# VH-VL binders against b7kms5, part 1

All scores and structures are predictions.

Target 1, 80 residues: b7kms5
Amino acid sequence: DTFETVRNTIRIESEVDESLRQLCHEERITKETWLEAAYLYLCEKPEELAQVIQLAQERLSQRKAIADYKRAKTMQERFL
Unless a header shows other numbers, all headers, positions and changes below count from the first letter of the chain; antibody chains aren't numbered by Kabat.
ipSAE, averaged over its two directions, is called F for ESMFold2-Fast, E for ESMFold2 and O for OpenDDE. V2 adds 0.75 times the mean of E and O to 0.25 times the DockQ between the complexes of E and O.
Where letters were taken out, [cut] stands.

## First folded at step 1 (VH-VL)

Design ia1 (framework fv_iratumumab)
Fold by ESMFold2-Fast, scan of step 1:
Structure ia1 (fold): chain C 80 residues (1-80), chain A 123 residues (1-123), chain B 107 residues (1-107)
Amino acid sequence: as target 1 above (80 residues)
Amino acid sequence: QVQLQQWGAGLLKPSETLSLTCAVYGGSFSGYYWSWIRQPPGKGLEWIGEINHGGSTNYNPSLKSRVTISVDTSKNQFSLKLNSVTAADTAVYYCARGRYYDFWSGYYPFDYWGQGSLVTVSS
Amino acid sequence: DIQMTQSPTSLSASVGDRVTITCRASQGISSWLTWYQQKPEKAPKSLIYAASSLQSGVPSRFSGSGSGTDFTLTISSLQPEDFATYYCQQYNSYPLTFGQGTRLEIK
């Protein structure tokens, strides 16, 4: 408790959360410490960081397409 | 009901800095991005930029070098500063409530608008 | 930037007419489009969200349709209070962009 911390609520895909939760349980670590360690590690690895950012951009693009589809479908259901 | 009230600016000379403030009443300031939009006389609408409760901003690239949007969370206010004004910056400036934080939550932008502020850059 | 092009730029119509205004996006925007009405010397008012969903309190004579790149706003029976300029706006990508507007004049 020597470090100042902030509370964050993050929404991620359920499959990813389940996989991460299982990893953390098996390795006896927490999600918050894994997130901190992963980010810090990648910040020291520019080429690997670039690959992660590329994957994040691809996932964001896919998520946008799915959200747009769901939004249109929900609007049709409510207002048709 | 949510209401936006704006003030500031008026008549400016070329090279001066435009300053406008918008106050939000009757609703939650947090959870949304808050935008500035302008409209030159007889022309269409141009989005300037947005800010959230935490101070995160997005700006229109065409104005980014001259624009600063800031927030005062204690007063539920956000402000626009536009540097180095010219006659091309003559417009009615509006503040408006934009998107929810989560772009995918199904929220649409600009459901509440301020009354508008006419800014004229000298004749 | 995504360009939004409205047609016509202006039109004049009689009370009771069916009026259609079109908006085209330079890229696919799914249904992330809002329609606004702006009366002289007033701030714009939101009419339709998600391309086709009527905003609460807006008269039922207004309707929207379309997805992807082609969108329409229809007024089924024009009323005198509908004198205004109408704008479309995309929310798919930054920067947020508006159409140039369609001026609707009542004869």
Scores: ipSAE 0.000, ipTM 0.582, lowest interface PAE 17.1, mean pLDDT 83

Design ia10 (framework fv_iratumumab)
Fold by ESMFold2-Fast, scan of step 1:
Formats: sequence, structure tokens, C-alpha cells
Structure ia10 (fold): chain C 80 residues (1-80), chain A 122 residues (1-122), chain B 107 residues (1-107)
Amino acid sequence: as target 1 above (80 residues)
Amino acid sequence: QVQLQQWGAGLLKPSETLSLTCAVYGGSFSGYYWSWIRQPPGKGLEWIGEINHGGSTNYNPSLKSRVTISVDTSKNQFSLKLNSVTAADTAVYYCARERIAVAGDLYYFDYWGQGSLVTVSS
Amino acid sequence: DIQMTQSPTSLSASVGDRVTITCRASQGISSWLTWYQQKPEKAPKSLIYAASSLQSGVPSRFSGSGSGTDFTLTISSLQPEDFATYYCQQYNSYPLTFGQGTRLEIK
């Protein structure tokens, strides 16, 4: 491998991971190359890229709301 | 905490069907792929195939025509059937959990069954 | 299929030695490589994933390096419990494939 690469740590939903794993296995590709190809492809399609960004923003907001709820619940626990 | 326990046929004759079962204890069955891997005496490891909670399978092309992996989600078990065995199928067979590392997209086998020696002889 | 070739096939060493085992992939696999240790009559145990990430509970004397096609497993100061067979595995492409193994023996 002559390419210079970086290693990234990401967390995704288990259901999404399972589906992506199945796709990669069936198509004989890796998650790494799928991610690179998907990003490069979407960069050439501004209308579709905008839709993906909107979905990403919605998912991020949902995760933040859940994290906020969990923190509030923990702070309210007073006994022990 | 997660333990894999396997059982099944040990001694087979050529042309018979190999059948092994693996049970998962102490952890979630859902959210993972579960694999079968074998090791012939004095040789290296060979991946046979995988299955998930939903029953989706992927097989090593070298074995695909003879292999079936199935799952029983009510019992947290998955099973291997290998048809038309020959002496070349003599090996220790392992079941294993295939997972992504918690923080990335890294796959490896983190928990293994104890292994089952299957001998195919006339 | 991606072929994984380990070198050497066997190695003799003494306690306290620095030991190096190599693994070569027939095509580029980025960092998608795991190292396993297997003792006689036991299932393999994962030591290192993603070429260089140490598994929780594995002693720090074990380390991995490399990317692309050439990978190395190093044991900085060999201990008695380290005598075993070591395997590399790629998960870049299906089918998943393993190296033939390197047997580490007492000198």
C-alpha cells in the first residue's frame, strides 16, 4: 500500500453497522473504502450531499438530546 | 463474561454430514456476527463462514457449496453443517464471535469456543 | 483471496530476548490486521488489532507495527508464558485469511 492513510475512531449505531457490514461482505469491499467512495461520490452531487448533511444534523441533535437526558437523570439520583 | 460452548459429531465417515452447535452465554447474541473457523492438524486457521441474529450468512467460497450455517435465536445458538465430508475436512472446529472494536470499524474474533475435533476416516 | 505469509515459520529464543515476527500480505490491507497467540490444544487469543492496537489485558511487552503489506509483531522482553504459535489475520477483504503461523520455541 503506497497511500498515506490516517486511522479514525468512530462510533455508529449497531443496527447501521450490521447493515453496512453485510453490504461490505457481500460486495467484497471494506468499510474504509466504502466510506471514502461514498464521500467522494456525494461531493460530486450537491443536492444529495445537502440531504445527507441534513440527516447527519438530525442524528447528531438526537444523540445530544439523549446524552442530555442521561446526564440530567444521573444528577437527580441522590440516594447513594 | 461471554462464553461460547460447542458440541456435536466427533468421528465421521467420508460422504457423511458434519454437524456442530455453538451456544452463547453471558452476553448479547444480537448485534454480532458469529463465525465458524477450522484448523486441520499441524496447519493454520481457515474461516468457514458467519451468521448474524437475523439469519444473514456469508461463506468462504471454497466451502460455499457444502456449508450451511443456521441460527436459533430463542436458544442463543448457531450451528454448522458441512455436507459430503472427506479426510481433508479433519480439523479442530471453533465457533467465535466476530465484532467491531467498540470505538472503530475494526473486526476480529474476540471470544472463541473450546474447539471440537472432527475426524473423518474410513 | 489475500495470502498471508509469516516469517519465520519457527523461531528459538531465550527468556529476556527481543523477538520479532513478520507477516506479509499478497496485496494492500491498510491496517486491517489482527495478531493472535495460540497455545497447544487451546483456541487462539487476540493480542493486537488494527495492526498496532493492544488488546485490553495483554502485556505491554507486545507491540505491533506496519501498514499496507508488511507487518511486524514484537515482544520486547520474552517471558516463559510467551512460548506459543502466533498467527496474523487480515480482514480487509473476504474471505478472511490467516497466516500459516510462527512457532516460538525455547532455545
Scores: ipSAE 0.000, ipTM 0.581, lowest interface PAE 16.3, mean pLDDT 83

Design ia11 (framework fv_iratumumab)
Fold by ESMFold2-Fast, scan of step 1:
Structure ia11 (fold): chain C 80 residues (1-80), chain A 122 residues (1-122), chain B 107 residues (1-107)
Amino acid sequence: as target 1 above (80 residues)
Amino acid sequence: QVQLQQWGAGLLKPSETLSLTCAVYGGSFSGYYWSWIRQPPGKGLEWIGEINHGGSTNYNPSLKSRVTISVDTSKNQFSLKLNSVTAADTAVYYCARGDYVWGSYDQPLDYWGQGSLVTVSS
Amino acid sequence: DIQMTQSPTSLSASVGDRVTITCRASQGISSWLTWYQQKPEKAPKSLIYAASSLQSGVPSRFSGSGSGTDFTLTISSLQPEDFATYYCQQYNSYPLTFGQGTRLEIK
């Protein structure tokens, strides 16, 4: 192989995954290559990269809040 | 190169309260859950509980009635108190960093403290 | 609680051997499993997380695989420093639970 690769396991929202899978299918690309291309493109666009990072931080904060709530609820319901 | 350093209890008598503290160096305290795990001599690992930066806790049901984990955000420290100890609580106690962020690399316990041996005499 | 069962409980091997350790969950845990190495009187060291992701600084001879209920840790060419006890741990649900451990001993 020309490139050394690593395997990543990630969880993404089901609606986002479905949309991304549809895009990849229509354009005949893979999720791996789309992720690589998106990152490389944004690294050349500082203003756009900053906006994406802000969106990522907002989504992360929302996920943490939801995860904390769900985990607390699971502990209450299963373990009191 | 996150490092966890712990200190506290050594020798206890039955009915006393076990108290241990863990300090976090070289990394962010927020964004993680911080756990306590124990290991009786010659046996396996048992998760005790966890706490995050905001003070939210999750405890192992088997210990929930006796355990309290607290956090001191200003010092980047978290502490374990286990009430009413018995000989069954004799173990090496570890603190460790966990990850609760969903959607990225999830690592439940990636950095560990050096361990503290707690012996409860009968 | 999710019960984690490791197999074998102990094995003997020689330097250079390929070693395989398995871990089975009593219910599905997706890929949310970590493998740890523990040497006598030391804290456990994280080797592999998310079933197959190698922890930074861990030699490439270690690899993990599996999903759902059946998981495997492989050491492709055993080195002297690899003789230790290995634990799996699930983080799909609370409480977090560990396997009973597999002790890897010199043959």
Scores: ipSAE 0.000, ipTM 0.621, lowest interface PAE 12.2, mean pLDDT 84

Design ia2 (framework fv_iratumumab)
Fold by ESMFold2-Fast, scan of step 1:
Structure ia2 (fold): chain C 80 residues (1-80), chain A 123 residues (1-123), chain B 107 residues (1-107)
Amino acid sequence: as target 1 above (80 residues)
Amino acid sequence: QVQLQQWGAGLLKPSETLSLTCAVYGGSFSGYYWSWIRQPPGKGLEWIGEINHGGSTNYNPSLKSRVTISVDTSKNQFSLKLNSVTAADTAVYYCARGLGYSSGWYEDAFDIWGQGSLVTVSS
Amino acid sequence: DIQMTQSPTSLSASVGDRVTITCRASQGISSWLTWYQQKPEKAPKSLIYAASSLQSGVPSRFSGSGSGTDFTLTISSLQPEDFATYYCQQYNSYPLTFGQGTRLEIK
């Protein structure tokens, strides 16, 4: 590589991944370069960055709620 | 940075009740299960049970008849009570944060641990 | 209950060695396995979650692989601070269960 890089493993929602994959295919870019570009672009726009962070926090809270439900359901099925 | 601090019970006699408390600092109590795990001297780890912010519990069936885990959400604390202790309950007891069970980033791993509390049951 | 069996139970190695520790589940657990490092008189430290995801702040010489029933923890170039006991744990099914541990000792 021309740039020094690091490898990351990231899990995202299936529908988001499918949409992003289609975008990358049509525009002939990679998920890696899209992520880099999006982050760098938002760093120059503090008000938009704050909105993205808010959305991220909301999605985070939703995932935690779903995880709590799944855990409770699994325990009920196995022991109750 | 999230930290767990625990305290309670040191030396117990057989038949007594073990009581330990764990406090969560520096982060959200909600959205996670909080566990108790024990380790007898020189042996491996055994999961005791877990509780979430809402008070929902899951217990190891091997201990279910003797164990109660409770939560005090106003203090961000959760506590373990183990009834009718015997010498087999001698162990270091840890509290730990479990991540949520999901195909996303919340993968039910114990990523933050308390310092541990040695409980000795001796006649 | 899902039984987790680690191999070997103990292993002696030298600084700079490549070390491999394995963990077998009695039933399929997908990728829902965490590896921990524990030093004497300390709480366990999470190294790897979801079988292969490196925990933040853990050196890149640690790696995990596997899915289903067979899992591996690899240390590519052993350092003095790596001598410890290593545990695997499944979180696919209740009750949560740990392996018996692998003690990594200086040769």
Scores: ipSAE 0.000, ipTM 0.593, lowest interface PAE 15.6, mean pLDDT 84

Design ia3 (framework fv_iratumumab)
Fold by OpenDDE, second read of step 3:
Structure ia3 (fold): chain C 80 residues (1-80), chain A 123 residues (1-123), chain B 107 residues (1-107)
Amino acid sequence: as target 1 above (80 residues)
Amino acid sequence: QVQLQQWGAGLLKPSETLSLTCAVYGGSFSGYYWSWIRQPPGKGLEWIGEINHGGSTNYNPSLKSRVTISVDTSKNQFSLKLNSVTAADTAVYYCARVPYYYDSSGYLRFDYWGQGSLVTVSS
Amino acid sequence: DIQMTQSPTSLSASVGDRVTITCRASQGISSWLTWYQQKPEKAPKSLIYAASSLQSGVPSRFSGSGSGTDFTLTISSLQPEDFATYYCQQYNSYPLTFGQGTRLEIK
């Protein structure tokens, strides 16, 4: 089988990235194929997909909060 | 993909007001700082100012007294007004996007730009 | 305001050459430094951010180094499409400021 790939930059929280990297190494897979497989699996599991989406939304909110804090701190430092 | 498209008057007389608008397509308006940068012909780049989704602005002190940046979140647009223009304001004006830290790994940059708008001030 | 001074202002080089452009800030800016490439009648394109992080999609022949006040952009092997003007830009303090630019021309 042949398939076309699209290049993406995925920014993952460092602890999660490390854990995922380790898992992929142990299982002889890549983060890319893991993500593909995970998505395809979840597409057939609507309840589990909904749970993952909720978790993803929470994590996004956390990222935004952290970003806002860092921005505020940076601005404060700029005017000291 | 994200695209920024600009429009506005390109020819002005001294003392008139420059007015440009930038529309954002293919991406979220929130989570970014939206900036204006200008470049006189054959010269370098000058940062004019920025605005976020909430309407908070930062201006270059050199232009602050004459500059107003506004946002229309309902249209995913932001605008630049520059009052009392002179020949020194002749430049190509760019709108640009700056990701928040959660999109930029904690570091800021202008990652997407409009096509630029040449504004010429002549008597 | 923080002044960004690039060196050289213009540079002539040949395809395959190793090219180095420097940027100096008038005061410490940590790693809040971005490099841009601009071609005629085009908007600038980000190459390197955070002084040394390669922008997605940018060839690996581009690299950045430095912190504090002295920064360097390096093109390991110049390609025909690399002839352009390059700018450094600091985001450490308001107002944001750019270097005066370095014009890279074909020899």
Scores: ipSAE 0.008, ipTM 0.693, lowest interface PAE 9.5, mean pLDDT 89
Fold by ESMFold2-Fast, scan of step 1:
Structure ia3 (fold): chain C 80 residues (1-80), chain A 123 residues (1-123), chain B 107 residues (1-107)
Amino acid sequence: as target 1 above (80 residues)
Amino acid sequence: QVQLQQWGAGLLKPSETLSLTCAVYGGSFSGYYWSWIRQPPGKGLEWIGEINHGGSTNYNPSLKSRVTISVDTSKNQFSLKLNSVTAADTAVYYCARVPYYYDSSGYLRFDYWGQGSLVTVSS
Amino acid sequence: DIQMTQSPTSLSASVGDRVTITCRASQGISSWLTWYQQKPEKAPKSLIYAASSLQSGVPSRFSGSGSGTDFTLTISSLQPEDFATYYCQQYNSYPLTFGQGTRLEIK
């Protein structure tokens, strides 16, 4: 094989995953090659890359808030 | 393990609407496109169209104005409606499954098929 | 639309023979080709996908090769249960299209 690759597992929102899977199926590409292409494309566009990073930071903050809420609720249900 | 069962076949008159349903047992409905394929007696296979669990469709352009494929994810069923039938629509109709191609473990093929439903269009 | 042409349309063979069926696409389809076997009054069965990958449960006497526009299905030593019609199908682009079929008959 020409390329050396690394295997990583990622977890994304179900609706985003479904949309990406549909795109990949219809275009006959894999999610790994789409991710590589998207990153390489954005690296040539610093202003657009900054906007993507901002959205990623917002989504990460939302996920942390949801996780914190669920943890607190589970502790309450376990002890009360 | 996975089984597709179909029903709704029969005798139709020209101009009527063909309606077939396919139910999926023993497997996940998500992660696949669900297709309809037909075969006129003694002839080859023709792909009609496909649908996923989210309701996204792709249709054969030759049938585009007459075909509707719909999905009922709560029942793991999908259905074909073909409007304005003619004698040329006489065929055995099959439902079939294709796994999504989105990673290196996925490969494109119709891996499971229904038993087939004969639809005859005659006056 | 991508046209798929199979050759021959029909052939007669004896048990134990090596049988070769070919499929040609009207434009390049990479390795996006699947071979199916269909017996009378039954649904088709997947044999080979991605041009050369054997479907689980299919006997090793079946093999596929090719890429681009020219593809071959080979049965190395024909068995009685192999008499059937064989179809190739491209998955490169919509609409999905099949070859016209090759009928494999007893000599």
Scores: ipSAE 0.210, ipTM 0.772, lowest interface PAE 5.0, mean pLDDT 89
ESMFold2-Fast, scan of step 2: ipSAE 0.152; ipTM 0.759

Design ia4 (framework fv_iratumumab)
Fold by ESMFold2-Fast, scan of step 1:
Structure ia4 (fold): chain C 80 residues (1-80), chain A 124 residues (1-124), chain B 107 residues (1-107)
Amino acid sequence: as target 1 above (80 residues)
Amino acid sequence: QVQLQQWGAGLLKPSETLSLTCAVYGGSFSGYYWSWIRQPPGKGLEWIGEINHGGSTNYNPSLKSRVTISVDTSKNQFSLKLNSVTAADTAVYYCARGFITIFGEGTNYYMDVWGQGSLVTVSS
Amino acid sequence: DIQMTQSPTSLSASVGDRVTITCRASQGISSWLTWYQQKPEKAPKSLIYAASSLQSGVPSRFSGSGSGTDFTLTISSLQPEDFATYYCQQYNSYPLTFGQGTRLEIK
């Protein structure tokens, strides 16, 4: 038998991706199975899940700030 | 895993051209900016310029008239040429990878991997 | 060009001390600042980017804070391997510019 799967495309920071790829290689697992296991594990631990969600919210805020900076920098270079 | 190895001129006379090459091993050449940074003896760091896989360059305005950075994508190498050297160009020269992360149009940028450095001495 | 000024230029400390190094930009750079560590005769190593984001593999005793023009690098409990020169660098605008460095020496 085979698992039914869904293909998802995500964009993550290169540094995080490199670290996760190294972990997966060392432990002989895949990024897909790590993601599944991490989510399932955290769903059983509400306090830890809440902390992860808070970190995710902080990282999203940082990405938005960086996007705003890039836009402003591009405008400055175009008009100066 | 990713390693930068550099080589080139060590001892130069005034008016000569400084030429250094940096080779990238164990990783992709595309998706990054590749920089040259120098450090005069006992002093701080000065950014010289950068190049990406496509050949787009940014140079420090203080050096722009004398500096050229180029890429050889077939060899995963990039090179620095600095013309008309003087004693003020005596420094350790480093190549480095500008690690970028992008979300939409946003950019985060820092030097995450560095070459071993090359001491260039300019004397008469 | 944006000038980066570090203080102090040097400091002496003992293992276990809390050490603080500051960096000031001549104009606003948002959070676009990286901290580097350089040991004698070695290439620099990046520690923190975006003013406060710790690089993978860098010990948690290192932390960064600040935005705009004033930035701080803190080492919460100094270890023997931390004696080095530290540099800040802005990437808000070209040319990229570094601070003059802060040398951290054994007391």
Scores: ipSAE 0.000, ipTM 0.593, lowest interface PAE 17.2, mean pLDDT 84

Design ia5 (framework fv_iratumumab)
Fold by ESMFold2-Fast, scan of step 1:
Structure ia5 (fold): chain C 80 residues (1-80), chain A 121 residues (1-121), chain B 107 residues (1-107)
Amino acid sequence: as target 1 above (80 residues)
Amino acid sequence: QVQLQQWGAGLLKPSETLSLTCAVYGGSFSGYYWSWIRQPPGKGLEWIGEINHGGSTNYNPSLKSRVTISVDTSKNQFSLKLNSVTAADTAVYYCARDLYGDYELSYFDLWGQGSLVTVSS
Amino acid sequence: DIQMTQSPTSLSASVGDRVTITCRASQGISSWLTWYQQKPEKAPKSLIYAASSLQSGVPSRFSGSGSGTDFTLTISSLQPEDFATYYCQQYNSYPLTFGQGTRLEIK
């Protein structure tokens, strides 16, 4: 009845985190259990899972562009 | 499956220029930094520098005066040139992909096979 | 430059053992640390990023912990394929720097 767990460190948008925190507080659940339940539920709905993956790919593309810019700026600042 | 394949000179004399090329197959070149990392025999890893699709570079300050990394986006290739080599530059040289998709996280998730470069008179 | 120091430099262990390798940064690096495994004559393989996040496909017996300056890599129930050299790497500041490595040898 016990689960083997892993500890994850992730970085998400503050606005998304605030919204999720509010939801978890109202429903009296944890972020960990919400994440597990959401993923498991979507795995039972292939069409909706595909849509979420497409959104994730778009957000990943945007984050890579931002990270690339920040990385370049960090090196520039070192040599100012 | 994305693969990195590298090639270039293996045996050099002191004062010569080291030249290595890395080709990216089966995946996108954009959205990543591409690094060169070296490992002297029996020693640890040393980061040399990185380049992105747009040609932006960052170099290890200890090597900056001797190193140039360039990119050929039409061939999905990036190259290392290290000038004025000495015996201290003897190492296995690796090309690697720096995966940074979650903001500024950086780790090398894909590596080339390595190229042994020996510098001797 | 941030100096990364690993301890021990080498360690002998038996299959089934719990093994802990440590990495210490000369200054604070938050959680910006990656662990790698390297076998003889092979390129390194990433195991853990952001100090504690397990890379996809890496066995759950590997775990990482720590923040700031002190970090650990733990292998619970060591397997034959785990005998290798392990490296930590910081990415808080340029230049990117690696530890000197910890060689895990069969007892």
Scores: ipSAE 0.013, ipTM 0.635, lowest interface PAE 8.6, mean pLDDT 85

Design ia6 (framework fv_iratumumab)
Fold by ESMFold2-Fast, scan of step 1:
Structure ia6 (fold): chain C 80 residues (1-80), chain A 123 residues (1-123), chain B 107 residues (1-107)
Amino acid sequence: as target 1 above (80 residues)
Amino acid sequence: QVQLQQWGAGLLKPSETLSLTCAVYGGSFSGYYWSWIRQPPGKGLEWIGEINHGGSTNYNPSLKSRVTISVDTSKNQFSLKLNSVTAADTAVYYCARGPDILTGYYSSWFDPWGQGSLVTVSS
Amino acid sequence: DIQMTQSPTSLSASVGDRVTITCRASQGISSWLTWYQQKPEKAPKSLIYAASSLQSGVPSRFSGSGSGTDFTLTISSLQPEDFATYYCQQYNSYPLTFGQGTRLEIK
């Protein structure tokens, strides 16, 4: 049987990407199959899923703070 | 969802002040920078400057001495004034929303845009 | 100021063609580049952000790639509604700057 797939482009932190790439190479799997498996596993574990969502919210907040800081610094360097 | 509507002077003489206003409908004014961008006929896009809900501004250095952007938070409007206009200021002027503070760099920089206002400077 | 240079300045193509437009920054901008589509007498519409991320609602035939100084926008199978002018814009540094545009027109 075949699966219908979609192509997504996602942007993640380089350190995380490097670690995931090494894991996938060592285990002989692909990033897309790892992502599918991780999500499916967590959907069956609501307590763990909630913890992952909390981590995601924390990372999103940090990313926003970094983006805001970088923008303010860029403006300061050009216009101050 | 969010829509930008703009209006203002269409025809100006050299040395006059260009004045345009942009109104934001269907969404919050806070949490964003709001920009003005212009496009001379048949040419490319040039960023003029931006303002946030609190009145903080950033201007393109090439226009900084002549440009003022202001905000009226009670009306969800922001306005552009460009002093001492010349024929080189003839352009379609657009207002646009910048990225919100949650998405930052991981969103389109300008979305949505106003409909545009043609400003012609002629003697 | 960071200068954005697009090539070609104009391109003629037929429906069904694969079209590639390039954009070069005078300094490194990481991936902080947006691609816009503009039709005559209309405001620009965003297509791609962060060099390669497709804006919601934009057809999958559009794709972007590149980082640093060299970037490309690709349309895998050109449709009639795709004839327009395309602009790149960097948002790594102020002032924000745009490319000069690439006009995509019917052969």
Scores: ipSAE 0.000, ipTM 0.623, lowest interface PAE 15.9, mean pLDDT 85

Design ia7 (framework fv_iratumumab)
Fold by ESMFold2-Fast, scan of step 1:
Structure ia7 (fold): chain C 80 residues (1-80), chain A 124 residues (1-124), chain B 107 residues (1-107)
Amino acid sequence: as target 1 above (80 residues)
Amino acid sequence: QVQLQQWGAGLLKPSETLSLTCAVYGGSFSGYYWSWIRQPPGKGLEWIGEINHGGSTNYNPSLKSRVTISVDTSKNQFSLKLNSVTAADTAVYYCARAEYSSSFLGYYYGMDVWGQGSLVTVSS
Amino acid sequence: DIQMTQSPTSLSASVGDRVTITCRASQGISSWLTWYQQKPEKAPKSLIYAASSLQSGVPSRFSGSGSGTDFTLTISSLQPEDFATYYCQQYNSYPLTFGQGTRLEIK
């Protein structure tokens, strides 16, 4: 009967967080339960899951590109 | 806090199966990948593979189908089996916890807790 | 597979020296690189993740930089406990691969 959880700290875009927080407030649910439900639902929908993974890969790729750009700029400033 | 303790066979003959077990103490088994890494004497590190709490695995293709990693969630243990060993498999074998997360800077993956290592010698 | 090449393979240094170790990937790995320290007869210890982020509990004299294919680990003022072998490891793609290691020896 014991409900066991793990504490996780997630960093997401401020605009996305605000939108998700509003949804959770309006529906009387938590970000944690929304995340759990979304994942469980998508695991049963392979076509939708594939599309979500594609979006996630695109978002991660954009963040990598930004990080690489900022690092390259810092290197130039230090060695110029 | 979290500790990994490993055990298994130390001396093998060519063609035998290498079997090692790693037990996790003091922390959650869920939320991580659990990895095996080896190091031949005087050489560098080679990643063997990993498994998560749900049993999903990723293996180094160079070890082909010789490797199997499994979990026993009731005991908080994971195990490595390497079939058809040769002298080239002589190494210290380590189990390790791989923390997997995203940060502000991007994707993180690192082996932050390691077992003590097990020397496996393959000789005729 | 992504090959990781470290330079130098070994170096000798004195306490107080600034030490630089480099790591080069055979293809772009963004910033997805971890640095490890390994002392004789011990398991490796993680020092730096995401190329430049210091692992909790690691002294500030250690720093990492780089992105893409070229990476550097710097020890600003070498201490006696820093004599060890250092490894880089990429996690951009499977299989995960390590550099061959750089052995840091007392001069």
Scores: ipSAE 0.000, ipTM 0.624, lowest interface PAE 13.3, mean pLDDT 86

